Miniprotein binders against q9h3h3. Designs and how they scored, part 137

Target 1, 235 residues: q9h3h3
Amino acid sequence: EDGFTAEHLAAEAMAADMDPWLVFDARTTPATELDAWLAKYPPSQVTRYGDPGSPNSEPVGWIAVYGQGYSPNSGDVQGLQAAWEALQTSGRPITPGTLRQLAITHHVLSGKWLMHLAPGFKLDHAWAGIARAVVEGQLQVAKVSPRAKEGGRQVICVYTDDFTDRLGVLEADSAIRAAGIKCLLTYKPDVYTYLGIYRANRWHLCPTLYESRFQLGGSARGSRVLDRANNVELT
Below, E stands for the ipSAE of ESMFold2; O stands for the ipSAE of OpenDDE; V2 stands for 0.75 times the mean of E and O plus 0.25 times the DockQ between their complexes.

## First folded at step 9 (miniprotein)

Design QB50 (at its last look DockQ between E and O 0.88; V2 from the best seeds 0.84)
Fold by ESMFold2-Fast, scan of step 9:
Structure QB50 (fold): chain B 235 residues (1-235), chain A 105 residues (1-105)
Amino acid sequence: as target 1 above (235 residues)
Amino acid sequence: TEDEVRKLFEKLIKLFERAMKRVEELLKKAEEAAKNGDTETAEKYLEEAKYLAIKARIIIYILKELAEETGNEEFKRMAEEAKRIIEEALKRLKEVEEKVKEARS
């Protein structure tokens, strides 16, 4: 309803997008170099704006790993934004279905699983697992935020090509769990990000489509995935 | 509080201004590269400018929602001014994009 935290995080993420990224690109770098790169640039030690004694002297917006088959396709984001502006002035209802259709029409289909972890060994271990899964081909691309000046949780984003492809989204969740990740995961289509929708809004849109929880206790299942929009358990 | 919202609003305006300044710099570089027949470099500058314009639009969407939520007339005026600025920048971007396409033909 009222969460200025989401807007602050959005502003910080946009600023990070505009700063240099530290990238391991498996399309051009041998996979055998990954472990050394991870040891050199653990996300708990890489500082957002550079720091004496940190791995970086200059600002770093994101730390990213690109898989061998990674081919970015953002679709027609400018067309999406123009259509969104026209929709708002049209008087037509704005619903999750309407926004989904705009995304499909403009081919803005990517989305991401998000996890938030405190700086430290567990964050670095989780990121290393995700990075290896990307380089080994189980995931396509991922990024993690560097350590903020004031501390606070860092975010790992694991991208999928098409948020409308439920099987693909669930396969990414399975690969994340197989990498040893046990924390809460939430899935957000990038279309919401491009339209500035990060939390509760006047159209009652929810930017989170899926939620994944690791099954604790004596469960034989790896994770429980909830379709937030339809209130349906998928796994 | 309104003071917290004002700080967020000012933070977003500053980020918007940073993006708009960079867009103009990139568009000038794209024009110059295209005039010199370096269409590959011109295309790279254009793509960077488009990326920043996308970010600037997102900022405006957030500013407009904050202004609506607070009902603050000053915030609404500031958001409307930012909208005018991006509309002019987008026209400029289209003009430069067309020049680059012409140079590529």
Scores: ipSAE 0.814, ipTM 0.908, lowest interface PAE 0.6, mean pLDDT 88
Fold by ESMFold2, look of step 10:
Structure QB50 (fold): chain B 235 residues (1-235), chain A 105 residues (1-105)
Amino acid sequence: as target 1 above (235 residues)
Amino acid sequence: TEDEVRKLFEKLIKLFERAMKRVEELLKKAEEAAKNGDTETAEKYLEEAKYLAIKARIIIYILKELAEETGNEEFKRMAEEAKRIIEEALKRLKEVEEKVKEARS
């Protein structure tokens, strides 16, 4: 909001990326163990830096669940970054089509639905629903931030493997809503993150591609989804 | 404000330094594992180094924008030094990657 809030959050997220993660990996862990794991590591109680009385004694960057179908493939991110640097020295205009084409060319197609919740039962309940959806195969991979400070909001990220696959992104939204999530969701392609492009950028790009709002009596998925890049309602 | 931007810039510089220290450690470990014939371990270290190098480049993009937006010459100098550091690390990363590929054969 004040021009650098997104950059502060990005710095915190990158620091978290570099710390150890707590991971439930359905590819190597029986699904019957999920409920015990969720009870041991509720995101409202797992602390970022290992506070006394928390379930963790060491720093935790993220809490994550990998589905059985999770196939880690970030694409050619190094090539993406190199091409981006070359484009900026070229002086050519940079548009939303530029970013989309870079992502397609380098196969950096992942993106994520984001939700922000205060610590407590609502957060832990939402995470548990998401984690179950991942283990059951409705979603592929998700992560949630640990508690960093009292009263601070935490984030749940639900990944999709191709932001250009509109149906796949909407299916993930539907699966999130089926887990009982009613808060605002925003969808951001990873290409913007890898290029350090945030809300207040000098190219006037919009890193939020979709917004999803829960609506009583709405669509079959219970969502009203807006395409922010093309200014079109999808539902 | 300029003071808030300075705090953010300094935080990002520390994060960049942390990432690059770990990249250096991982590249040394990958090279040693390859010399010992353990190419699977070498590839694991190399993959983590690549991941951190990607993050370090993101940090540089943010530093560059902060320096340009403020016009601060100290920030510009620091961002340029960070860029030289990552460029050297990427060259070394490629060299280690080639060594690991040869050891696999």
Scores: ipSAE 0.814, ipTM 0.907, lowest interface PAE 0.7, mean pLDDT 89
Fold by OpenDDE base, look of step 10:
Structure QB50 (fold): chain B 235 residues (1-235), chain A 105 residues (1-105)
Amino acid sequence: as target 1 above (235 residues)
Amino acid sequence: TEDEVRKLFEKLIKLFERAMKRVEELLKKAEEAAKNGDTETAEKYLEEAKYLAIKARIIIYILKELAEETGNEEFKRMAEEAKRIIEEALKRLKEVEEKVKEARS
């Protein structure tokens, strides 16, 4: 991956965050409507800018599904950012531990499993599996990027409430695997996103805490999860 | 390549400008709603402004990183200018938040 690929993806994500979302909210919409919604808005066909012939006429930043237990509370992100800026000005050493403490202090504990898939049937099928898992309460919230004009990979993000809860992170991996997804997954805390920390940052901080690889016939979870910080397998 | 970095930097600046423009508009709308006693509408605009301000700050962090990595003095200047803009907007956001609180009390 070109050194600035992460920053390019970040810029696209920021642009997408500012545009309207297509949302299925299981708190207000009956689960029986999910299949019709998925058929109406397959992520491989929904276009980022509402191209002619797409299911959407207007720009769409994300396609999202909210589960029954979804809470939009993201903690004190403004306080987190202020503390981060003060920390940088202080000249104190910045470590992964520093970021963890900042996240805990400001209650910014959300994180996400990420998967990148080419547009097409496999993506739409993976998304449908994730969306169902969210509506069924196995996952809390997920989103997928719409199709870009360049035909690049689309990303599915599956969120967890607490990146410090190792069990919760692993349970989400298991739910993703149970949905039939076999690709590589990476887990990133949102604190790294909120602080603009990507690959190759000046502090050499790795924003990826975990990596999940699919395993045939092995673990009860159907994957091997690696702790990237400690280089230890958790499963 | 230098050209690719420049294109990315310019894209981020445009996104920042878009976000900040919306923040300013939302803050004005929030103030107007607060003056009219519509605290619910004011709070809605304020929350959206806060959301966009968070995004703007993320953009600045990326801009600063790119400026530092490249050592480009122009990028450093632009990143610092963006920082000044967001700091002013954050002060204004706090002022509007207090006005909304006062209107609710």
Scores: ipSAE 0.841, ipTM 0.924, lowest interface PAE 0.5, mean pLDDT 92
ESMFold2 (binder alone), look of step 10: mean pLDDT 84; pTM 0.803

Design QB51 (at its last look DockQ between E and O 0.82; V2 from the best seeds 0.82)
Fold by ESMFold2, look of step 10:
Structure QB51 (fold): chain B 235 residues (1-235), chain A 105 residues (1-105)
Amino acid sequence: as target 1 above (235 residues)
Amino acid sequence: TEDEVRKLFEKLIKLFERAMKRVEELLKKAEEAAKNGDTETAEKYLEEAKYLAIKARIIIYILKELAEETGNEEFKRMAEEARRIIEEAEKRLKEVEEKVKEARS
C-alpha cells in the first residue's frame, strides 16, 4: 500500500464527518420503527454523494444508530490537543504510555471496534444486527460508512466509552459476536484519531490496541482477543 | 511520490477551509440566537463549532507531519498559516461561549 493511504482515508472520514448523517436515535424514536428504517437505508445502497437510484438524493457521510443510553462525551479533547502540542516542544519521549496517560488525564477514553466488509447483503445483515444490539442496549452507539466507490470495503464502527476498561471492551466484542459477526475486528482508541496519529507515524505508535478473531468450535460463541501492545492474549 | 503528497496536502487544505468557514457561520448564528434569548439554540451552534474546531486541529497535525516528512517549505508555511487561523477562531469561540453563558443568566 502507498505510505499515505491512511492519511487519505482519514481525510475521507473527516469529510464524511462534516456531511449530513442518517441517524436512528433510540432516545427519541420508538424501537418498533427500527426495521423500517433499516429497510429504507441499507448501507450497501445509501451512496456517499447521492448517486442516481439511491435512497438518498443528497450526500450522506455516515449512517448511525444511537442507543437509549447514548451520551455524547468526547472528554477534554481541546485540552488533550493543547497538551499534545506542548509535549512535542518539551523534548520528552513520546511512547504508548505517554498517549495512554494523556488520554486518562483529559478523559478522552472512547474507542471503537472496527470491521471491514464488502458491499452487499452480508454488510447489510451485519449492520442490521449491530443496529438491533444498540437499540436493545447491548451496545451504545455504532455507525457504518455509505457506499462510496465500487469494489471498496465499507466500515462499521462500534464505540465503547473507555478503552482502559478491558471488561467493557470485551463485553462489546461479545455483543458484536452475538449478532453473528465472524470477521476480524480491530480496536482503536479515539485519542490517536484526535491527535492525527495513523499507522505510519514518526513515533512508531500502533493505534490498534486489540484484535479480535472469532473462535470456532464448542458451544461458546466467543473470541480470541489479542493485546497488540504487549502481544498477549486476553482470552 | 511528491505529487501524491501535494495532492493529499491540497485536499486537506480544502477540508480545513471548509471546516473554518462553517465555524465562522456557526459562531455568528450562536451570537444572534443568544441576543434573541434562545440560549438553547445558541448552545447547539457552539457545540457544532467546537466539534469542527477539533477536526480542524486534526487536519493541522496531519499537514504538519506531511510537511516535515517531505521537507517542503511551502507546505510548512501553509500548515503554520492554518495554525494561526484556527487559533484566532478558537479565541472567538471562547468569546462567544462567554456571551452565551451571560445570556443564560
Scores: ipSAE 0.802, ipTM 0.900, lowest interface PAE 0.7, mean pLDDT 88
Fold by OpenDDE base, look of step 10:
Structure QB51 (fold): chain B 235 residues (1-235), chain A 105 residues (1-105)
Amino acid sequence: as target 1 above (235 residues)
Amino acid sequence: TEDEVRKLFEKLIKLFERAMKRVEELLKKAEEAAKNGDTETAEKYLEEAKYLAIKARIIIYILKELAEETGNEEFKRMAEEARRIIEEAEKRLKEVEEKVKEARS
């Protein structure tokens, strides 16, 4: 993805974050209602701006599912941003290790697996699988972007609590694969998002830590996970 | 292209302005709620304001990156202005937070 494309996607994500979300919260809603909710709000039909004939009449930024164990703790993001600004002014070298340390210090440890899918049945099916996995407690929280007017791919984000917990990141990949998803996955810590670090940034920081490719047969996890920073396969 | 970058920059500025407008509205509502002794409502508005302020800062980081990459002096000035705006809003946010704490107490 071209650096410019990443910035466009970032702008769209920021706009979406400011609009209302359609949420299924498993903490307050019975799991038995999930299928009806999924049928009511299929991501391929929910429109970003509430177009006529869509399931939503009002703008929707994201469609999300919260699991029973979901906690909305993002850490000290304001402190993180302040420290980041101070670091930039210090003239000290900025490395992936620097960002990891900042994230740990400020407890901003969340990250997400990302998948991009074309609108349609495959997207809705993938989302339904993820939503079930969240409600069943295999995953903590996930969201999907609504359909844009111009079309294009929709993104599903599956979160983990700690990007430094390699096992937890790999377990989430396994759960996604178990849900029947076969596309390419990329894992990005939220710290990079909070600091506005995208592809082709001046510091040459790669916001993608892991890449998961589906593997037909052999692997217990159904995927090969690559550590992009070290160019090492973890599975 | 230069035109595409400009369009993106303008889009980001509009998003920033929208976020900051909402922050200001939320801070006013929080202050009013605090004055009325409704600390719960005040805290809710404050939390939403903090969330939007974080998003505004993310936008500024992107704006700054675009300005530096292009070397466009106009973009640099606009990014700097956005920085000033968010810093002022964050000062106000802290003041409102203190007022809410005082009202709780």
Scores: ipSAE 0.825, ipTM 0.917, lowest interface PAE 0.5, mean pLDDT 92
Fold by ESMFold2-Fast, scan of step 9:
Order: structure tokens, then sequence, then C-alpha cells
Structure QB51 (fold): chain B 235 residues (1-235), chain A 105 residues (1-105)
């Protein structure tokens, strides 16, 4: 939004990736400890660079929860980046389909549902719901940004293993809705992030594949998902 | 606006430099661990170095697109210099990776 570009947000996210993370790892920590951990580290109060008045005295890049069955697999990102550079110099067409094939070839398949919320109780409540869904096994992994020094909205990212698996992406959306989340969600494959594509560009590569809106009093699904690329609604 | 893009460029360059410094530190630690027969620790340092090299490549992609959009020759020069630095670091990473594999044998 106002005064911020996608590139500024990308730079901040990359800086955060390189700083220490606060992690609740359900693979090694009993689920009974989650509520105390969430109370200790509410994302609206955890500061990006540390502060004596906050829960953290040292910088925190991300606050994350890993599910019991979580097994990270980024694929061959270096091979993907090399192939992307070769594709650009080859003069061959660069399309969404071409990028999808490059991602599949190098097994760079993860993606994420994103939600942006202002610092406060609503953000902390939403994060707690997501974290519980992860620890209970309805979601695999999630992270939330700490509070920036300048303020502004914070982001919750909920990851899925395979952006080409539409059913899996939609199942994650349903789990997010079941956790009580009602705000706008957008879905982005990580392949775009690894190639520095954070907005629409000269190749018409849009990093956002899906958009999810909450539907009150609807069917059991609870949300309306739009395929952004094909402009088609999914139920 | 060029002033806004310049500040973004400077922020990205600073982040790139931080990543490259950490890569160099990790590669030295990996070599020392491998020399002492601690291949598990060496592999961990290599994995972290590869992760940071991936992030550095992303920064270069963003810098290159911003330089292209603005047509600014100084930005193009800065992006090209960063590309040269990462290529040298990746070459060193492969050399250290090979030494770690040799020590494992």
Amino acid sequence: as target 1 above (235 residues)
Amino acid sequence: TEDEVRKLFEKLIKLFERAMKRVEELLKKAEEAAKNGDTETAEKYLEEAKYLAIKARIIIYILKELAEETGNEEFKRMAEEARRIIEEAEKRLKEVEEKVKEARS
C-alpha cells in the first residue's frame, strides 16, 4: 500500500529470513505447551529488532509454528535459478506455463496463503487459531512477521507442499477458514519468490494464483476461491 | 521516482553485502570443520551458505529489473558488480563443497 512497493516488502521479508526465528516445533515440543508459547510471543508485541519493553531483547525475523509431520523440501532452487537465467538468454517464450514447468522440473513446488492484518488483538487471535491448526495437523507450517519499528500491517503465511495440487491448496484454505479466519487471503507459489518476481512484470507472470474471500451463511466450504490467472471461480 | 528507487537499491545492496559477508564466514568455517574431520558440521555450514547464496541471487534479480525499468546506468553498473561478486562466491562455494566431499571419503 501507500508509500510501499512490492520490492520494499520483498527486501524486508528477505532480511527477516536471514535473522533468527522464534519457532514452536511440534515435532519436538508437546502440544500442551503451545498456549503458553502463544501468550509469551504475541506477534503484535514481538518487535522486529528487539526492545527491553517487548518479549524479545534481540532481533526476530519470523515467528513460526512447525507441524508434527512437517518435512521441509525446497527442491533444487539453485538449479531453478540457473535454468531461469538460461531461459532468459535463450530467447524462448517466458509464460506462466513455462515457469510452472521449470518449477516442476526442479521440484520447487511449495506455496503459501497470505493474510495481512494490523497489529493488535485481531492479529494475535488469528495467529493463535492458525498455530493451533498447525499443531493439531490441519495445516503443515505457518509463520507471522513481528511488529515493524515503523508500524504497518503484519503478514501471516500458511504454507502448502505443492502449488500444482489444486485440491491441496483448497484444503488449506478450508482449514484456515475453519480456524476462524475471515479476512482476504491470496496464494503465491514460492517459485516466484526465488526468481525475484513479487508483482506483475514484462512477462505477465503474476505471482498470485488464487484469492479467497469469506462467505457468510454459505455452504460447508465457507469461502469463495478465485483462480486469478484464468479468472474462474472455484467452489 | 528515481530517488525512491535509489533508496530501495541502497537497501538491497546493503542486504546483499550482509549475505556475502556471512557466506564467506560460513565457507571458512566449513573448510576448518572438514579439515578436522567434522563433516557433519561442515555440511551444516555449507547448507547455510547455499541458502544465503540463493537469497543473494534473488536480490540481484530484483536489482536487475529495477535497473532495467529506470534505465539508470549507475543502477545497471551496481547490479553488474553484485552479479560479479555472487559468481565468485558461488565458485568458492563449489570449491569448499568439493573439499568437504573429499574429507568425507
Scores: ipSAE 0.800, ipTM 0.896, lowest interface PAE 0.7, mean pLDDT 88
ESMFold2 (binder alone), look of step 10: mean pLDDT 85; pTM 0.817

Design QB52
Fold by ESMFold2-Fast, scan of step 9:
Structure QB52 (fold): chain B 235 residues (1-235), chain A 105 residues (1-105)
Amino acid sequence: as target 1 above (235 residues)
Amino acid sequence: TEDEVRKLFEKLIKLFERAMKRVEELLKKAEEAAKNGDTETAEKYLEEAKYLAIKARIIIYILKELAEETGNEEFKRMAEEAKRIIREAEKRLKEVEEKVKEARS
């Protein structure tokens, strides 16, 4: 239908991971410097491959903000990938429960809330709100894609430490909403990303675990969160 | 369409080749740093190489699923060749990792 949009986006994300990042690191940089950094590098104007007319002359893969308490821990991804390959060659059933156990065994627990926005003032405003929440300690870490050469929506990723900690995932959603974000959010565990699972697949694994929709004045949290795998409303 | 899948497949192969080239460059730098007693720099290059190997594995997983879905024998052969290349790179990575450990001692 759309020519494998998820795989194209995955390829772009992996290419971006390999290029330099623009990082505001609150562990080593005073919080007072954030507003100037945000003004210098609005994501709607930072170009993916650099341009003399943009804030960057060289390629930028991601624009990121690290919180004061951010301690990266991707777990044993190599062990996870080896176990995944062994599982496939074993002929044993592959289920959501099996994949969850592989993630736990190898400590590959991080996940992220994703939002997709068109380039413009709304994207820049949303990113600024998220970045401030990270630096102020309400969120741990976030990144946003630069503007693609051909255009299209940009993505903001807000990470959490443990996708199996539902309360922690919901707290991150609340912090995103408190930052003024009103668009659709989806949550994806990184274990699916490391295994190349970006959409519907032969094992019926759903890489998107949660969906959050803004609710004006209706809930105490400001949003409704759906467990997509079970079609159960959590809030 | 198969033409759209072919373009995606070619894009992924190019990304894979870029990752493999960078892995080899980083592993050579890690060996040189370790030989000179700069084990901290060697560890940084080694960790970056491991990160890229992880990305290369993800690409192979996507290539394999695309080959399965299309039933295209050419895509299947290309995915298998990429798998052979990453296995050799991972042996090289393990060898360099041991050299870095030895230098630390």
Scores: ipSAE 0.772, ipTM 0.879, lowest interface PAE 0.8, mean pLDDT 88

Design QB53
Fold by ESMFold2-Fast, scan of step 9:
Structure QB53 (fold): chain B 235 residues (1-235), chain A 105 residues (1-105)
Amino acid sequence: as target 1 above (235 residues)
Amino acid sequence: TEDEVRKLFEKLIKLFERAMKRVEELLKKAEEAAKNGDTETAEKYLEEAKYLAIKAKIIIYILKELAEETGNEEFKRMAEEAKRIIEEAEKRLKEVEEKVKEARS
């Protein structure tokens, strides 16, 4: 039953994906305008459905920053979904390895580091740091949820191009840490999202592939990263 | 609880219905744009419809897993109905995609 919370979060994220996004696009907007944009649209104040006194009168699904080099590539998601349906009928074992191969075959390789923060100054400060890292080229793209009608934690998502590229995943983690982020981070490949896998499931797949914990005291790297699927420490 | 699962199921069905309505609207707009020779606009509407169809399939996958996990026959029937609706929408999407392709050539 605890797993139903993950489905509720997934439903809300899908609804947000379908509503308008508020975007700072560094491909078409000068970097010098970022600070004013961040001051105008702090995620703790932007409301999910619009509200008198908030920065927005209309619904906002996500607040996003696109880097200058951002080139979206979702891969062949339709082919992935068709292959997933065929796989379930085939009797072939469904494991993290078979899902990884399905993702590679259909070029559905993107994933994201997620962090959950309470609304307020710390959220807005964390988002500003991430947004600056995106515009400066240390990260490629990021988004943050607006403030929910009922309140609760908001999520910052920092995307990478290829979840199988450990170096790229670790480089993104390092950039997040360099931006001053100290909370727990979890990494989810988009392939799990496209297949509706958000929690414990009948195939025992874990949608969280990597985990990053801030490390105080003496490491050259500011964090400890674990590959949860293979139970291997990457740093 | 069963009641909490039912509320989630209802939320997912409403989101699915919203997506399917928007897909049909976008496919009609794509056909109209293609008919008028505006292939760039037609392609944009087509891509948005494809994106929403992908989201609708995710909802069906979640509905099917919830139905299987609970063993609830009503949920199973609702999930199968949603599956039939998306299959029809996917046929419509392919038809419009071919019309857009023909107009581009």
Scores: ipSAE 0.781, ipTM 0.892, lowest interface PAE 0.8, mean pLDDT 88

Design QB54
Fold by ESMFold2-Fast, scan of step 9:
Structure QB54 (fold): chain B 235 residues (1-235), chain A 105 residues (1-105)
Amino acid sequence: as target 1 above (235 residues)
Amino acid sequence: TEDEVRKLFEKLIKLFERAMKRVEELLKKAEEAAKNGDTETAEKYLEEAKYLAIKAQIIIYILKELAEETGNEEFKRMAEEAKRIIEEAEKRLKEVEEKVKEARS
């Protein structure tokens, strides 16, 4: 990308991860309380640092919904990072296959579908749809960024457990589309995030593995999914 | 631009410093809990410290790539300094992990 947008977004995301989150946890909270929670905390109105007049008085890093069956497994990220540094020091070729092998070896398999939307009704409506899909069991977990102090688009992240499981990745895409989302979606494995790979790099690694575009009047699926890394159509 | 890159670099350094300070605070709390035989609390603090060390390492990767892309020697030196700081913190984390393991056994 032109400029350092990806690095700025990465810095914002890291700061957000360290700040408090607003969470609806379906493992401990009845599903009947979701609609009231969504009405109380629409992402277009929740401010990053607790501005006057917003629903929050304190900083909020992320707004998240955990599904009833959600069981976090980040794998051995420290082992992954140590192996990555050893690989760089060794002078061995760094390829998509080598990175994939590091991810598998250290069980760092999670990934996410990303969508970027401007603050407003469409964002809040899209988030409500995703949140309901999570609570109903069609998706495992999702989060959305609060409104930034400087403004700009907000991001919704929908996680899957295993980026190497194409069927699971495609099923998540289908559930997102069934929730009424029509914007561009991109899928990124967390292994790239943990290694600081957010844009074009000297190893020619593509941190975006899949891309989903809404197809009006298309198949029952409602979208076309492309494997960007291998330039292969999956649907 | 040069000014925009410097602001980004400064932002990343501040995040790194925030993470490193919190890691040391958590490691001291983990040591105290382990010394008192509260291994459950010690493991909780240790796990949180590991999480922040992971975030700090990501920042270093980004700093290194920015220094390489810009060819700025000052940025390169700052990234190398940050790498030395995290390596020291990782040794400290390993020492505290061993103390927690000892208290558990």
Scores: ipSAE 0.588, ipTM 0.784, lowest interface PAE 1.4, mean pLDDT 87

Design QB55
Fold by ESMFold2-Fast, scan of step 9:
Structure QB55 (fold): chain B 235 residues (1-235), chain A 105 residues (1-105)
Amino acid sequence: as target 1 above (235 residues)
Amino acid sequence: TEDEVRKLFEKLIKLFERAMKRVEELLKKAEEAAKNGDTETAEKYLEEAKYLAIKARIIIYLLKELAEETGNEEFKRMAEEAKRIIEEAEKRLKEVEEKVKEARS
């Protein structure tokens, strides 16, 4: 990692969360309109702060697709943050297990598969595949970052509702792979994001819970999923 | 470098200030909507304010980690001031939330 790259990315993500989003909401928009929307707003061309020459003249924080059955539930994040501060002052050990327990207690269970791709055709193609999977009901919700001014890598986030549900996390991975995605995927529970825990934290916590690598072997196609925290193969 | 860390810290402070200004604007709108009996609109403003308060808390966690990592006393003081500001904003948020609840009933 270069210096404070994780903190810079976190600051960018926070700013993006506070700016307007471009949303295709399958709960209110017919699925037949998705391909035109994807052609109008390819993430490699949508600019973060707006540009008269791009699809957007105004700032865009995120480009998102909501599935027909999407029902947002972030849990009690304020209670989680209060409990986190109390835990730190209590002197109790801060471990993956204690964070997992805080997340469960406050119902802050969502998480996301992350993939980082350079701006260009491959990013747009990957996003289109993910967006179609969301609209078709194979995934619940996803978002992708717009193009930064200096053209650094962009991120696609594919959310699941419960990071403690291994089957659900693995099913989302399978749907991502079925959409044609072959790059490295990492899975991060939102509890770490809400507590500002990134790489190189003082508690030596690994905020990335799972890692998925594309695998082509014999008659089976799919991925190899690793539990990063315990260094155990799940597939 | 020290210059790059300072720019990052200043960027986070700017984001925090933007969030706090928006929270105050939303709480005033929620209060006015509740006073007029429009509790549905008041609840929407409250939920947006809560979302931004959550983001502001995350920013403070990042500011505190940067201050501790660098050992910079000025950064530490600024992070502690930001914490005082968010605590005051969260108290006001809870007060407005109770007013909205009272107007609903």
Scores: ipSAE 0.735, ipTM 0.859, lowest interface PAE 1.0, mean pLDDT 88

Design QB56
Fold by ESMFold2-Fast, scan of step 9:
Structure QB56 (fold): chain B 235 residues (1-235), chain A 105 residues (1-105)
Amino acid sequence: as target 1 above (235 residues)
Amino acid sequence: TEDEVRKLFEKLIKLFERAMKRVEELLKKAEEAAKNGDTETAEKYLEEAKYLAIKARIIIYMLKELAEETGNEEFKRMAEEAKRIIEEAEKRLKEVEEKVKEARS
């Protein structure tokens, strides 16, 4: 197991953030155009750096869908980063609670459900389901990575606006499951991403807050959601 | 391995340099747009510059953690130099932000 896998993936995500995105923006584009857009840009065929054989000739960092009500609000990330640096030099204990408090103080509250799928029909089908849920208003915003030059799994990120709003996080999980997704999902607050925390670290902070596993049973289909921090089942 | 970590560190430095170059370009464009009374365009360039500055700061955090975990003093010095560069860019970003606000008046 490579100890630096998380750093490599984070570096790739940051490079992708700085390259052009392919966006279906439901705030300005009719919902009726979505199916044609999805057929034109299936994630398994869109290449990271462009290819004559792919739908894109130029680099694509992310493929994204913005919902009609989507209003990006990252909070005061610069203030968060300054406070984090001050905290590290202060000698005060750095704990999940302290980090949560910094996030709330600076209103850096967004987070995302993540899923990893191999390139192919299943990925494209999963993305189409998520994209339709976003355009129909069950989810706010989502993005998927393009196909890497060497291959490997692609990631779908489904964002929520407040990681401290447990009900909202669970509602997003339900909408993802309703779209037909059955793989493992993990939820990460963006505050960890903005501070460069992508794995286990010297402060013993876990950047994964929730975990969702598909479960067919009981009186209804659904998922079992675990609060990783408190080690309690929410559903 | 050391070779593997060095390549990761070099990749992160390259991304940092690319972001800082783009920030400088965007800040110059924001100043020009504001000078011409096009405050909408100036604010868009300024917002993109802020986004890239945030990304550059994340890269520095990753560089610092890699230097700490490896104990490599050269990596630590490079991370400290990158921090100085971003702090100067953030200072300039605030100056351009104030010019855009003044032009909006």
Scores: ipSAE 0.766, ipTM 0.874, lowest interface PAE 0.9, mean pLDDT 88

